VHH binders against q6dbn1. Designs and how they scored, part 31

Target 1, 243 residues: q6dbn1
Amino acid sequence: MRCISCREEYLPRNAGTCKECYVEAGETEEELKREIDDLKAKVAFLRLSSSLDHGTSSTSRSFTDVVLIASEDNAGSPPIPAHKSVLVSRSPVFKAMLENEMEESLSGTIKISDVSYDALRTFVYYLYTAEACLDEQMACDLLVMSEKYQVKHLKSYCERFLVTKLSPDNSLMTYAFAHQHNAKHVLDAALSQIVENMDKLTKREEYMELVEKDPRLIVEIYEAYLSKQVNTAAGGTSTSKTS
Short names: E, the ipSAE of ESMFold2; O, the ipSAE of OpenDDE; V2, 0.75 times the mean of E and O plus 0.25 times the DockQ between their complexes.

## First folded at step 20 (VHH; framework vhh_ozoralizumab_d1)

Design R2 (at its last fold request DockQ between E and O 0.77; V2 from the best seeds 0.74)
Fold by OpenDDE, fold request of step 22:
Parts: C-alpha cells; structure tokens; sequence
Structure R2 (fold): chain B 243 residues (1-243), chain A 124 residues (1-124)
C-alpha cells in the first residue's frame, strides 16, 4: 500500500499511513496541542484588553493612574506609567499593594527595588502584552520578578526560555538558580542535564563552590543520580532472564 | 511582600561595637546566601560579609576580617552583623542583601533583594 502522506510503499499493517508518517503526525499533533494550550494560557492572562501599546508615546499615557519607579542606586530612572486595573489583574501582590491604604495606593507611585529600568520596563510591557524579548540575563531578572509579584504566566514564560539555554556548562548554576526561585521546570531540566554529565561536572569549580557553600544542593543531585543508576540497573536485569 | 529591614545602626566612638540586625520576610530565607554590603559617602557599594544558607560558610574581606562576624537565625528569618573595634572608615550605610545564583555570569554577584539600610557612624 502507498502511504497517504509520503506516498511511499509500506506494509499494510497501519491504516493508510506508514509508521514514520504516523509518528510525525503524532509529534505535530502534540506540538499543536502545546501551542493551543499556550494560546489559551495567554488569553486567560490577558483578560483585560489593554489596547495600550506601551511602545508608542501618544497612546501609552491614556488614563494611566499609577507609575512604577525602578529604585536603583541611581535616583534618576524615569517613571513607567501603568494602569492600576492592569496591575491588579495580573498580580496578586500588586492587588494587595493597591487595595490597601498604603502610600502606594494613595500616591499612585510604586517603587520597585532591586530591578533595572530595562527589566522593569520589560516587565510592565509583559503585563500588557504577554510578550517579552528575552536574553539570558533578562529572563533571569524577569523570573525573579515573576516570583516576587506572583505573575505565574511570566514565570512559566521565563522558565521555558531558560530551558532552551540549558547546557552542561551552565547546568549546575542553573539548577541552583532554579532551586532558589522555585522554578520547577528549569530545576527538573537542569537536574537531568547534571545527572547525565556528572562525571564532567564534579571536576568543575562551580561544583566545588556548591559543595562548600550549599551542600544541600549537592545531596539532592546525588540522590537523583543514584536513583537513575538504580533504575538503569534494574531494567538491565529483566531483559537477561527472557533469553 | 518581600521585605528586608535593617536595624541597629547609630553613632559610636572608635573602638566601639555595634550589632546590626536584618529582618527578612516574604520569601524563603534559607534558600539564600545572605550578605552585608555598605556604602560610604561618595563611595561605591562594598561587600562586607557573606554567609551561606545554613550558616556553615562565612567570608569576609580583609578590611573587616577579625572585627566583624556575620550570623543568621533561619528560624527567625534574621541576619546579624556583629561589628567590633569599629573605625572611622567603617562609617557607611549598611545593607543586608539576599544573594542570587546566576547561571550565565557566575563571576558577578547578584542580589535579588536588598534592604533600605541602616546608618553606622564612627566618630570621636
């Protein structure tokens, strides 16, 4: 029979498609499912249609009622205008801050400590669009902010990006970072990478630093490593008895 | 809300002692190495002390080594700095800061959170 998809001859064991095309179709279906889920999540996050293009000077200030200021050591960062309604909708922390009779609510000014102007601007932009241009540093900064302000959608967005940047060389520090910020997806990915490369990573300076400064992380890594080794050993013994 | 609140600063004479405290809230305190940093008038931020998550590791610059002692109480979410044999050059605003791991620039120290600081003045 000829495959309906690739038109190659295949053995008629499968209904209309060859095994390869079937697998590929399955993978595509899974990718589409992920994309749909991501879109649904984005739509759910963007409940308030803010038509406010924060990129264009003229429309971005329309009916803003709060400003965010990056309080770095340099007193000179420009304020970032925003809408209380958007902030409250996107972050439980902002909701709590703005619903109370605290200075932030009364003054219409929120001071954001320990963030750069660029990070804060990107953060605010994300709250309106669910989009951000990320590099490695920005992803880390925004992940921290997402945790601080409990913006779950942003946290997931940053985690996905960081997973794509994961390598054996940065896996230890990525694990430590993920552990510190409760980034579960990054944590799991980093741990997997570490376990697969344990022989190389134990010789690195980063490993020795963690042994000295944060030995709890090393214990967790070894627990995962041992678990994998035991499971691999158990799977190898079951195949030898059937011959 | 994440908050770091320093206390214990004040005016002391040379050779005197102070104990600074930092009360942390709104985050998991024991997941962070903690730091004291200071800023003297007209100078940049200077690292003063480091303590690991469980307190088993501490580090000091030569400028304060033997005089300052960092400690923490994770049950109370509190960081301390005992400062002895204070000198006029120790005059600064002292900040507690939560250290962050960073995967892409491991040589640079990052802080996720920092307090508002407490002023220490050493003067005769």
Amino acid sequence: as target 1 above (243 residues)
Amino acid sequence: EVQLVESGGGLVQPGGSLRLSCAASGYTFDKYAMYWVRQAPGKGLEWVSEISQDGSYTKYPDSVKGRFTISRDNAKNTLYLQMNSLRPEDTAVYYCAAGSYRPFNPQKQYFDYRGQGTLVTVSS
Scores: ipSAE 0.862, ipTM 0.954, lowest interface PAE 0.5, mean pLDDT 89
Fold by ESMFold2, look of step 20:
Structure R2 (fold): chain B 243 residues (1-243), chain A 124 residues (1-124)
Amino acid sequence: as target 1 above (243 residues)
Amino acid sequence: EVQLVESGGGLVQPGGSLRLSCAASGYTFDKYAMYWVRQAPGKGLEWVSEISQDGSYTKYPDSVKGRFTISRDNAKNTLYLQMNSLRPEDTAVYYCAAGSYRPFNPQKQYFDYRGQGTLVTVSS
């Protein structure tokens, strides 16, 4: 019989679809489900809050009402115009800053003292579009900003990017970065890489620096390593008693 | 809101002393190595001290070694810089900064957070 999907002949017959095409269709369905979930999250992120999306305000269409300034580049950086309604909808931190009559709400200026112009511009663009052009450095910059301003959607986006860039060579510093910023997804991925490469990584200069400057991270890595060995030893011991 | 607020700057005569403070809030202070950096009028940013997360490691450039002492109190989320034997060349805006681990370009020091600075003027 011939497979309905790929037209390859097979025996025994299974509902007109060969085993390979059936498995491939299941994998494609799972990928589409993930894509749908991602799009749903993006749509939810881009919606404006109900407190600011009532009525027919024309102010929200083409005119900005707040300016962001990268203080690191304050002497020469152009201001970045934005809408308070967008900032408040995306960030609980901007919501508290702008709705509680703080200095920023009254002046219409938000000065951010620890960010480059390029990072701030990319961050604001993400708040409007849920898109960003990332490289390794920008992903770290935006993850830090996403934590500072509690933009969960962006933090998840940066975490997924950083996991794709994970390698044995950068795993120690990626772990340290993720630990510093409570980036659990990246932290777990980096830890797994470290545990698999422990012998090589303990000889690196970065490891020696962590032992001297931040030994808490080293202790945590070893605790995870020992937990993995305990699980392996318990399974192996049980098997050897049977045989 | 993450904030680093420097204080303790002012005018002092050469040979005098000042103690700078930096009050930190809105983040986990003890997860960060802390730094003092300064910017003299018309010049770029210069590193002047580093202290590790638990305070056990400190580092200074030759220009201030023996005169400046960095310290921290993690229970109070506060960073300090004791500056002794001040010179006119120490005149600058002093910033506290929180050091970031970065997995790429590890030789460059990145700061996640930096304060607005406090002016120190050493003059007669």
Scores: ipSAE 0.639, ipTM 0.849, lowest interface PAE 1.0, mean pLDDT 83
ESMFold2 (binder alone), look of step 20: mean pLDDT 80; pTM 0.810
OpenDDE, look of step 20: ipSAE 0.845; ipTM 0.942
ESMFold2, fold request of step 22: ipSAE 0.565, 0.588, 0.604; ipTM 0.821, 0.828, 0.831
ESMFold2 (binder alone), fold request of step 22: mean pLDDT 81, 81, 81; pTM 0.819, 0.814, 0.823
OpenDDE, fold request of step 22: ipSAE 0.861, 0.861; ipTM 0.953, 0.953

Design R3 (at its last fold request DockQ between E and O 0.72; V2 from the best seeds 0.74)
Fold by OpenDDE, fold request of step 22:
Structure R3 (fold): chain B 243 residues (1-243), chain A 124 residues (1-124)
Amino acid sequence: as target 1 above (243 residues)
Amino acid sequence: EVQLVESGGGLVQPGGSLRLSCAASGYHFSKYAMYWVRQAPGKGLEWVSEISQDGSYTKYPDSVKGRFTISRDNAKNTLYLQMNSLRPEDTAVYYCAAGSYRPFNPQKQYFDYRGQGTLVTVSS
């Protein structure tokens, strides 16, 4: 029979498609499902702010009622205008800050500590669009901000990006970072990478630093490593008894 | 809300002692290495001390080694700095800071959070 997808001849075990095309179709379906879920999440995140086009200079200032200021040691960062309604809808922390009769609510000024102007600007932009241009540093900065202000959608966005940047060389520090910020997806990915490259990573300076400064992380890594080794050993013994 | 609040600063004579405290809230304190940094008038930020998450590791620059002692109480979410044999050059605003691991620039120290600081003045 000929596959309806690739038109190659295949042995008719299943109706219509070859095994390869079937697998590929399944993978595509899963990818589409992920994309749909991501879009749904984005729509849900943006549900209250859909009318605010922050991208155009003329409309971005319309009816703003709060400004955010990056309070780095440099007193000179320009204020970033925003809408209280957007902030409150996107972040429980901002909601709490703005619903209380605190100075921030009364003054219409929120000072954001320990964040660069660029990071803050990107953060605010994300709150309006659910989009951000990320490099490695920005992703880390925004992940920290997402945790601080409890913006779950942003945290997930940053985690996905960081996973794509994961390598054996940065896996230890990525794991430590993820552990510190409860970034579960990054943590799991980093841990997997570490376990697969354990022989190389134990010789690195970063490893020795963690042994000295944060040995709890090393213990967790070894627990995962041992678990994998045991499972691999158990799977190998079951195949030898049936011959 | 994440907060770091320093206290214990003040005016002291040379050779005197102070104990600084930093009360942390709104984040998982025990997941962070903690730092004291200081800024003297007209100078940049200077690292003063480091303590690991469980307190088993501490580090000091030569400028304060033997005089300053960093400690922490994770149950109270509090960081301390005991400062002895204070010198005029120790005059600065002292900040507590939560250290952050960073995957891509491991040689640079990052802080996720920092307090507003407490002023220490050492003068005769």
Scores: ipSAE 0.860, ipTM 0.952, lowest interface PAE 0.5, mean pLDDT 90
Fold by ESMFold2, look of step 20:
Structure R3 (fold): chain B 243 residues (1-243), chain A 124 residues (1-124)
Amino acid sequence: as target 1 above (243 residues)
Amino acid sequence: EVQLVESGGGLVQPGGSLRLSCAASGYHFSKYAMYWVRQAPGKGLEWVSEISQDGSYTKYPDSVKGRFTISRDNAKNTLYLQMNSLRPEDTAVYYCAAGSYRPFNPQKQYFDYRGQGTLVTVSS
């Protein structure tokens, strides 16, 4: 029987595809399923789940009703105009701040003093578009902001980027960063790199500094390693002890 | 909402003492090494003290060693700086800051959070 896709002959018990084409179609199907799930998450993130039908005052040509100000880099950083409806739809923290008649809701100004202007601008752009141009530093800055403002979609985006940049050389500090910010996906990936390369890691200056300054983190790494050892030892070994 | 709120600043004579406090909320305080940094008028930020997550490691620059003592209470999420034998050169806005691990350029110290600061003025 000939495969529909590659026309190579195969046994007739299959539904017209060969083993090789069947495997490749299954891999493509899994890729498409992941893409569909990602798009569904992006659509859900970009929807305005609750908005008042009343428009913004006509005194603003952009119809923005709030400004964000980053004061870390310099006094008088440019204000970043935004819409309260977008902020509250993407962030429970902004929702609590802006819907409950807090100082920021009354003044129309949100001051954020622990971020750079570039990080804040990129963060706001992400709230509108679900896109950001990341490099290594920006991904860390935005992950911290995503934790602070509880923007789970952005946190996941930053985590995926950081996993693509993971290497044995940066695995220990990536683990420490992920631990501080409860970034489980990055934490698990970094731990796998650490346990696979333990002999090289323990010789680095970063390891020695952590032993002195944050030994609890080192203990947690070894505890996780031991848990992995127990699980692999239980996985069907046939080794007999000698006498 | 993450907050770091400094208090205890004020005007003091040379040779006097002040105790600064920093109340932390909205994050896992015990996961962060904590720092005091200061900014004198017209100057950049200067590191003043460091304390590790469990308080077992402290470090001071020579300019304040023996005069300043950093401490923390993880049960109360509070950082302290005891400042003795104050000099006019110690006049600055003092900030508490939460140290961050970063996977890129790990030798550079990053701060995820910093307070608004408290003014300390040492003058006759």
Scores: ipSAE 0.645, ipTM 0.853, lowest interface PAE 0.9, mean pLDDT 83
ESMFold2 (binder alone), look of step 20: mean pLDDT 81; pTM 0.818
OpenDDE, look of step 20: ipSAE 0.844; ipTM 0.941
ESMFold2, fold request of step 22: ipSAE 0.485, 0.606, 0.630; ipTM 0.705, 0.838, 0.850
ESMFold2 (binder alone), fold request of step 22: mean pLDDT 81, 81, 81; pTM 0.827, 0.818, 0.817
OpenDDE, fold request of step 22: ipSAE 0.857, 0.857; ipTM 0.951, 0.951

Design R4 (at its last look DockQ between E and O 0.80; V2 from the best seeds 0.73)
Fold by ESMFold2, look of step 20:
Structure R4 (fold): chain B 243 residues (1-243), chain A 124 residues (1-124)
Amino acid sequence: as target 1 above (243 residues)
Amino acid sequence: EVQLVESGGGLVQPGGSLRLSCAASGYKFSKYAMYWVRQAPGKGLEWVSEISQDGSYTKYPDSVKGRFTISRDNAKNTLYLQMNSLRPEDTAVYYCAAGSYRPFNPQKLYFDYRGQGTLVTVSS
């Protein structure tokens, strides 16, 4: 019989497509579904509610009403003009800051002392577009900012990026970073890497520093490791034959 | 909002002592190694002390070792720096800072949070 998709011959018991085309179609379907879910989340993130949209979209106006200033550098960074309505729509923290009569809402200036200009600019761009150009360091900077300003969509975006950059070599410090910032997706992925590579990781300088400086993380890692070893030992009636 | 507020700075004579405090709020203080850094007029930031999350590990550069003592009280979310035998070269703005773990370039020191600083002037 011939596959209806690729027209190659296959075993007669298959359902009109060859095994390779059937598997590839399933993989493509899952990739597209993931992309559709990502786009739906982006659209929801960019929306203003209909009760807030009695006029034109705030992104359609050229009149900004607030500036953000990164004050980490020694040279004055340029102000980043923005719309209060966009900031409030994307962040509960900016909502609380700007909808109360706080200093920032009256002055029209938000000073952020803990971030570089590049990180702040990228963060604001994300609030408008749901897009950011990430590298390894920017993803960490934006994850910290997303936690501070409660921008859950950006936190998830940064977590997915960090998981793609995860390796055994960076797994200890990725775990520590994720633990510090409650980044559960990254935390779980990093822990899996650590548990699978424990014998190599315990000889690294980063491991020895964690034992000295933050032993609570080491205890958590060992508890997970021991749980895996117990589950492996209990998993069958066969071979426990190491010395 | 995350805040680190330093206090206890002032004018002292050489050989004197000061105790700096840093009140932390808006984040889980006990998850962070804490640092004191200083900036003398016209100079960059200089690290002067480190303390681990539970307080069991401390480190100092040679310039202050034996004279400065860092401590923390996690129940009060407060960081301290006891500064003894002060010298004119200790004159600086002192900042407290929360150390960040980073998976890339781990040899570089990163801070997630830093205070606005407190001025210490040592002059006769």
Scores: ipSAE 0.601, ipTM 0.827, lowest interface PAE 1.0, mean pLDDT 82
Fold by OpenDDE, look of step 20:
Structure R4 (fold): chain B 243 residues (1-243), chain A 124 residues (1-124)
Amino acid sequence: as target 1 above (243 residues)
Amino acid sequence: EVQLVESGGGLVQPGGSLRLSCAASGYKFSKYAMYWVRQAPGKGLEWVSEISQDGSYTKYPDSVKGRFTISRDNAKNTLYLQMNSLRPEDTAVYYCAAGSYRPFNPQKLYFDYRGQGTLVTVSS
């Protein structure tokens, strides 16, 4: 029989498609499922309790009622206009800040400490669009902000990005970062990579630094390493008995 | 909400002592290395002390080594800086800061959180 997809001859045991096309179709289905889930999550994130379609597509300062100011060492960052309604809908922390009679609510000014103007701008843009252009540094900055302001969707977005940037060379520090900021997906991925490359990573300066400054992380790494070694040893003994 | 609130600053004579405190809230204090940094008028931020998460590791620049002592109480979510033998050049706003691990640019100190600071003035 000929495959409906690739037109190659396949054995009649396969229902209409060759094995290769079947596998490819399965992979595509999984990818589409992921995409659908991501889109659903994005839509859910963008749902405003109030019908206010405040797409930031227009830099229009029109009807903004709050400004955010990045307070880094340089006192001169321009204020970023926003809508309280958007901030409140996206962040429980902003909700708490703005629903109370605190100075921020009354003044319409929120000072954000220890964040660059670019990071803050990107953060605010994300709250409106669920989109961000990330590099490695921006991803870290936004992850920290997402944790601070409890923006779960952004945190997940940053984690996914960081996982794609994971390498043996940055795995130790990525693990430490993930651990510090409760980035579970990044943490698990980093830990897996560390365990696979333990022989090389223990010779790095970063490893020695962690030994000195944060030995708890090293203990956790070794626990994972040992667990993997034990499981591998147990699996190897079962295959030798059936020969 | 994450808060770092410094206290203990004030006016002191040269050779005097002060103890700064920083009360942390809104985050897991024990997950962060903590820092004291200071900013003198017209100058940039200067690192003055570091302490690891469990307090087993401390580091100081030469400018304050032997005079300043950093400590922490994780049960109280509090950071301390004992400052002895104070000098006029120690005059600055002192900030408590939570250090961030960063997988990129390891040479730069990153702080996730920083307080509003407390003013220390050393003057005769």
Scores: ipSAE 0.821, ipTM 0.932, lowest interface PAE 0.5, mean pLDDT 89
ESMFold2 (binder alone), look of step 20: mean pLDDT 82; pTM 0.826

Design R5 (at its last look DockQ between E and O 0.86; V2 from the best seeds 0.00; counts 0 for: unsure alone 62.7 < 65)
Fold by ESMFold2, look of step 20:
Order: structure tokens, then sequence, then C-alpha cells
Structure R5 (fold): chain B 243 residues (1-243), chain A 124 residues (1-124)
């Protein structure tokens, strides 16, 4: 019998769509549902707070009311003009900073001494657009900033990118990075890579460096590995041993 | 908010000693290797000390080895630098910094956080 979708032959017990076409359609539906959810989250993220949207009319063409200054780059990085309403709408940290009559609210200047100009510029652009062009390094920079300023939407965006770049070669350092910054999605993915490839990873120079400098992470990896071995032994999956 | 606040700088004669402190808040101090870096007048940043998360590993460049001692107290979220046998070339603003693991470009040391610095002047 022929599949009505792809016209390939399939077993007679199937109704009218082969298993491969049915699975492919289901996968496409799940992809579209994820995209719709992502777009809904992006719209919610870009929405401005109504308590901060009220302003004056036609009296000034100055639309920015705050500047951000990075200093990790050499002195003289350009100030980045921004709107307080955008910053407070996207970040609980900026909301607390700018609404509570702190130094930054009064001066109109936010100094961020631990970030490069390029990372700060990209971060601010994301606050306005929910978009950023990421590479591996920028994704790490923005994940750190998203944690500092509690921008959950950006943290999720960076995590998804980092998972797509995950490989056995970078799994140890990705685990360490994710552990350091509480990036659970990346942490879990990296740990799975490490556990599945332990024999190869224990021979790498970065493994030896972690043993010397931060052995706590190595202990956690082995505890996770041992939990996997205990659970598989209790579940009866690994019953055959080579001598 | 994340804060690193240095203290203990000042004027000292050559051969003297100072102890710098760095009070950390707003992040999990024990998850970060910590660093002292310095910037002499008109110069770039220079690394001067590293200490691992639990304090068991330390590293120094030759320029300060044997004279400087880094330490940390994770219960107090505080980093220290004991500076002995100070020389005029040690004159700089000293910053504490929190080191970041990075999965890409591992030869470069990245810092997630850096303080505002404390001035050390070694003269007369």
Amino acid sequence: as target 1 above (243 residues)
Amino acid sequence: EVQLVESGGGLVQPGGSLRLSCAASGYTFSKYAMYWVRQAPGKGLEWVSEISQDGSYTKYPDSVKGRFTISRDNAKNTLYLQMNSLRPEDTAVYYCAAGSYRPFNPQRQYFDYRGQGTLVTVSS
C-alpha cells in the first residue's frame, strides 16, 4: 500500500500515511509550536511597563535619559544612550537601581566597569530588539550579563546557542562555565557529554588543570557518574562485565 | 548588585609592606578563582596574583613571586594580598577580579567582575 503523503510503499497495517511521514509531520508541528512559544515570549519581553510609559508630549526631542559606560575596554569607550523605561521593563536589577533614587537615577549614568564595550552594546541592543548576533564568545559574555541583570529571556537565548555549540572537546569547560553561572540547561547537556565520554576526556590537559585548580567540579562529575552506575545496576541494565 | 571593594592601599616607603583587602558581594564568591591585577600610571593592566576557588592553588608572575602572598576567606567573602618588600615599580592601582571559566579561547583569562581599585604608592 502507498502512503498518501509521500507515495512510498508501507506495511498494510498502517492506515494511509507511512510511519516516516507521520513522524516527520509531528516533528514539524512540534517545531512550529516551539517557535510560536518563542515569539510569544519575545513579545512579552519587548512590552514596556505601563507605569513607566507615561511621559511628556512634544516638549523635547531628547528620547534618551540615561547613558551606560563600559570600562573593560581602554578608557574612552563611547557612552551608550538608552531609555530608563526600556531598562526597567527588561531588568529587575535596573528597575531597582533606577526607581529607588540611587546614584545612577540621579546622575543619569550607569558605569559598568567589568564589561567590554562590544558586549555592553550588544546587550543594550538585545534589550531593545530581543535580537543579537552571537558567536561563541559573545554568547558567554551575554549569558554572564543576563545573570547579573536578571534578564531571563536573554539567558535562555544564550543557553540555547551554547547547547548547539557543545561538543566533547569543549564539554568540561562548558560544564564549568554553566556551573559557575547557574545555567542549568547548558549544565545538564554538558554533563551528559562528559559522562558519555569520560575515558577520552580524562586524558586532556584541561582535565588535569581542573583537578589541580578546582577539584570540586571533578568530584561532582564523578558523583554524577557513580549515580548513573548505581541506578543502572539497580535497574539491571549493565549486568554483563568483562573480566 | 555585584560589588568588589578594595581597600588597604596607601603611601609606603620602599621595602615596606601593605595588606590589601577585597570585599565581595552579590555573587557566589566561592565559585570564582580570584585575581589581583594592577595598572601603573599610563600603562595597561598587569596580572599579579591568582588564587583558586578553595585557596589550594596560587600563582604569581616572577616580578612579585616571593614578595606577594594572595589568600582568601570564603566564609567572609574576602580576598587578600600581602605585599612585602615593596619597590617603586609596584606603584599602581590594584584591582581584584573574579575569573571566569570560558569554553572557547581557553588561553585567554576572562574576568566577570572587577573592582574600582585601591592606590598603592611606593615612594621616598
Scores: ipSAE 0.609, ipTM 0.835, lowest interface PAE 1.0, mean pLDDT 82
Fold by OpenDDE, look of step 20:
Structure R5 (fold): chain B 243 residues (1-243), chain A 124 residues (1-124)
Amino acid sequence: as target 1 above (243 residues)
Amino acid sequence: EVQLVESGGGLVQPGGSLRLSCAASGYTFSKYAMYWVRQAPGKGLEWVSEISQDGSYTKYPDSVKGRFTISRDNAKNTLYLQMNSLRPEDTAVYYCAAGSYRPFNPQRQYFDYRGQGTLVTVSS
């Protein structure tokens, strides 16, 4: 029979498609499912409690009622205009800050410490669009901000990006970073990478630094390593008995 | 909300002592190495002390070594800086800061959080 998709001859065991096309279709389905889920999450994130269509494609200063200022070290950075309603809807922390009678609410100025202007601008842009252009550094900066201001959608976005940038060379520090910022997905991925490359990583300067400064992380790494070794040993003994 | 609140600053004579405190809240204090940094008038930010998460590791620059002692109480989410033998050159705003691990650009020190600072003035 000929496959409906690739028109190649296949054995009649498969209903209408060859094995290869079936697998490919399955993969595509999974990818589409992921995309749909991501879009749903994005839509959910962008839903404003108020019908205000604040699609700020343009930094229009129109009707802004708050400005964010990056850290004092950059006294020359321009303020970033925003809408309180957007900030409150996207971040429980901003909600708490702006719904109280604190100075930030009254002055319409929020000072953000230890953040660059670019990171803050990108952060604010994300709150409006659920989009960001990330490099490795920006992803880290935004992850930290997402944790600080409890923007879960952004945190997940940054985690996904960082996982794609994971390598044996950066795995230790990525793990430490993820651990510090409660980035579970990144943490798990980094830990897996570390365990697979343990023989090489224990010789690195980063490893020695962690041993000295944060031995708790090393203990966790070894626990994971040992667990994997035990499981591998147990699985190997079961296959040898059936031969 | 993440907060770092420094206290203990003030006016002191040369040779005097001060103890700074930093109360941390809104994040997991024990996951962060903590730092004291200072900024003198017209100068940049200067690192003055480092302490690891569990307090087992400390580091000081030569400018304050032997005079300053950093410590922490994780149960109280509090960072301390004991400053002895103070000098006029120690006059600055002192900040408590939470250090961040970064997988990229390891040569740069990053701080996730920093307080508003406390002023220390050493003058006769």
Scores: ipSAE 0.836, ipTM 0.938, lowest interface PAE 0.5, mean pLDDT 89
ESMFold2 (binder alone), look of step 20: mean pLDDT 80; pTM 0.808

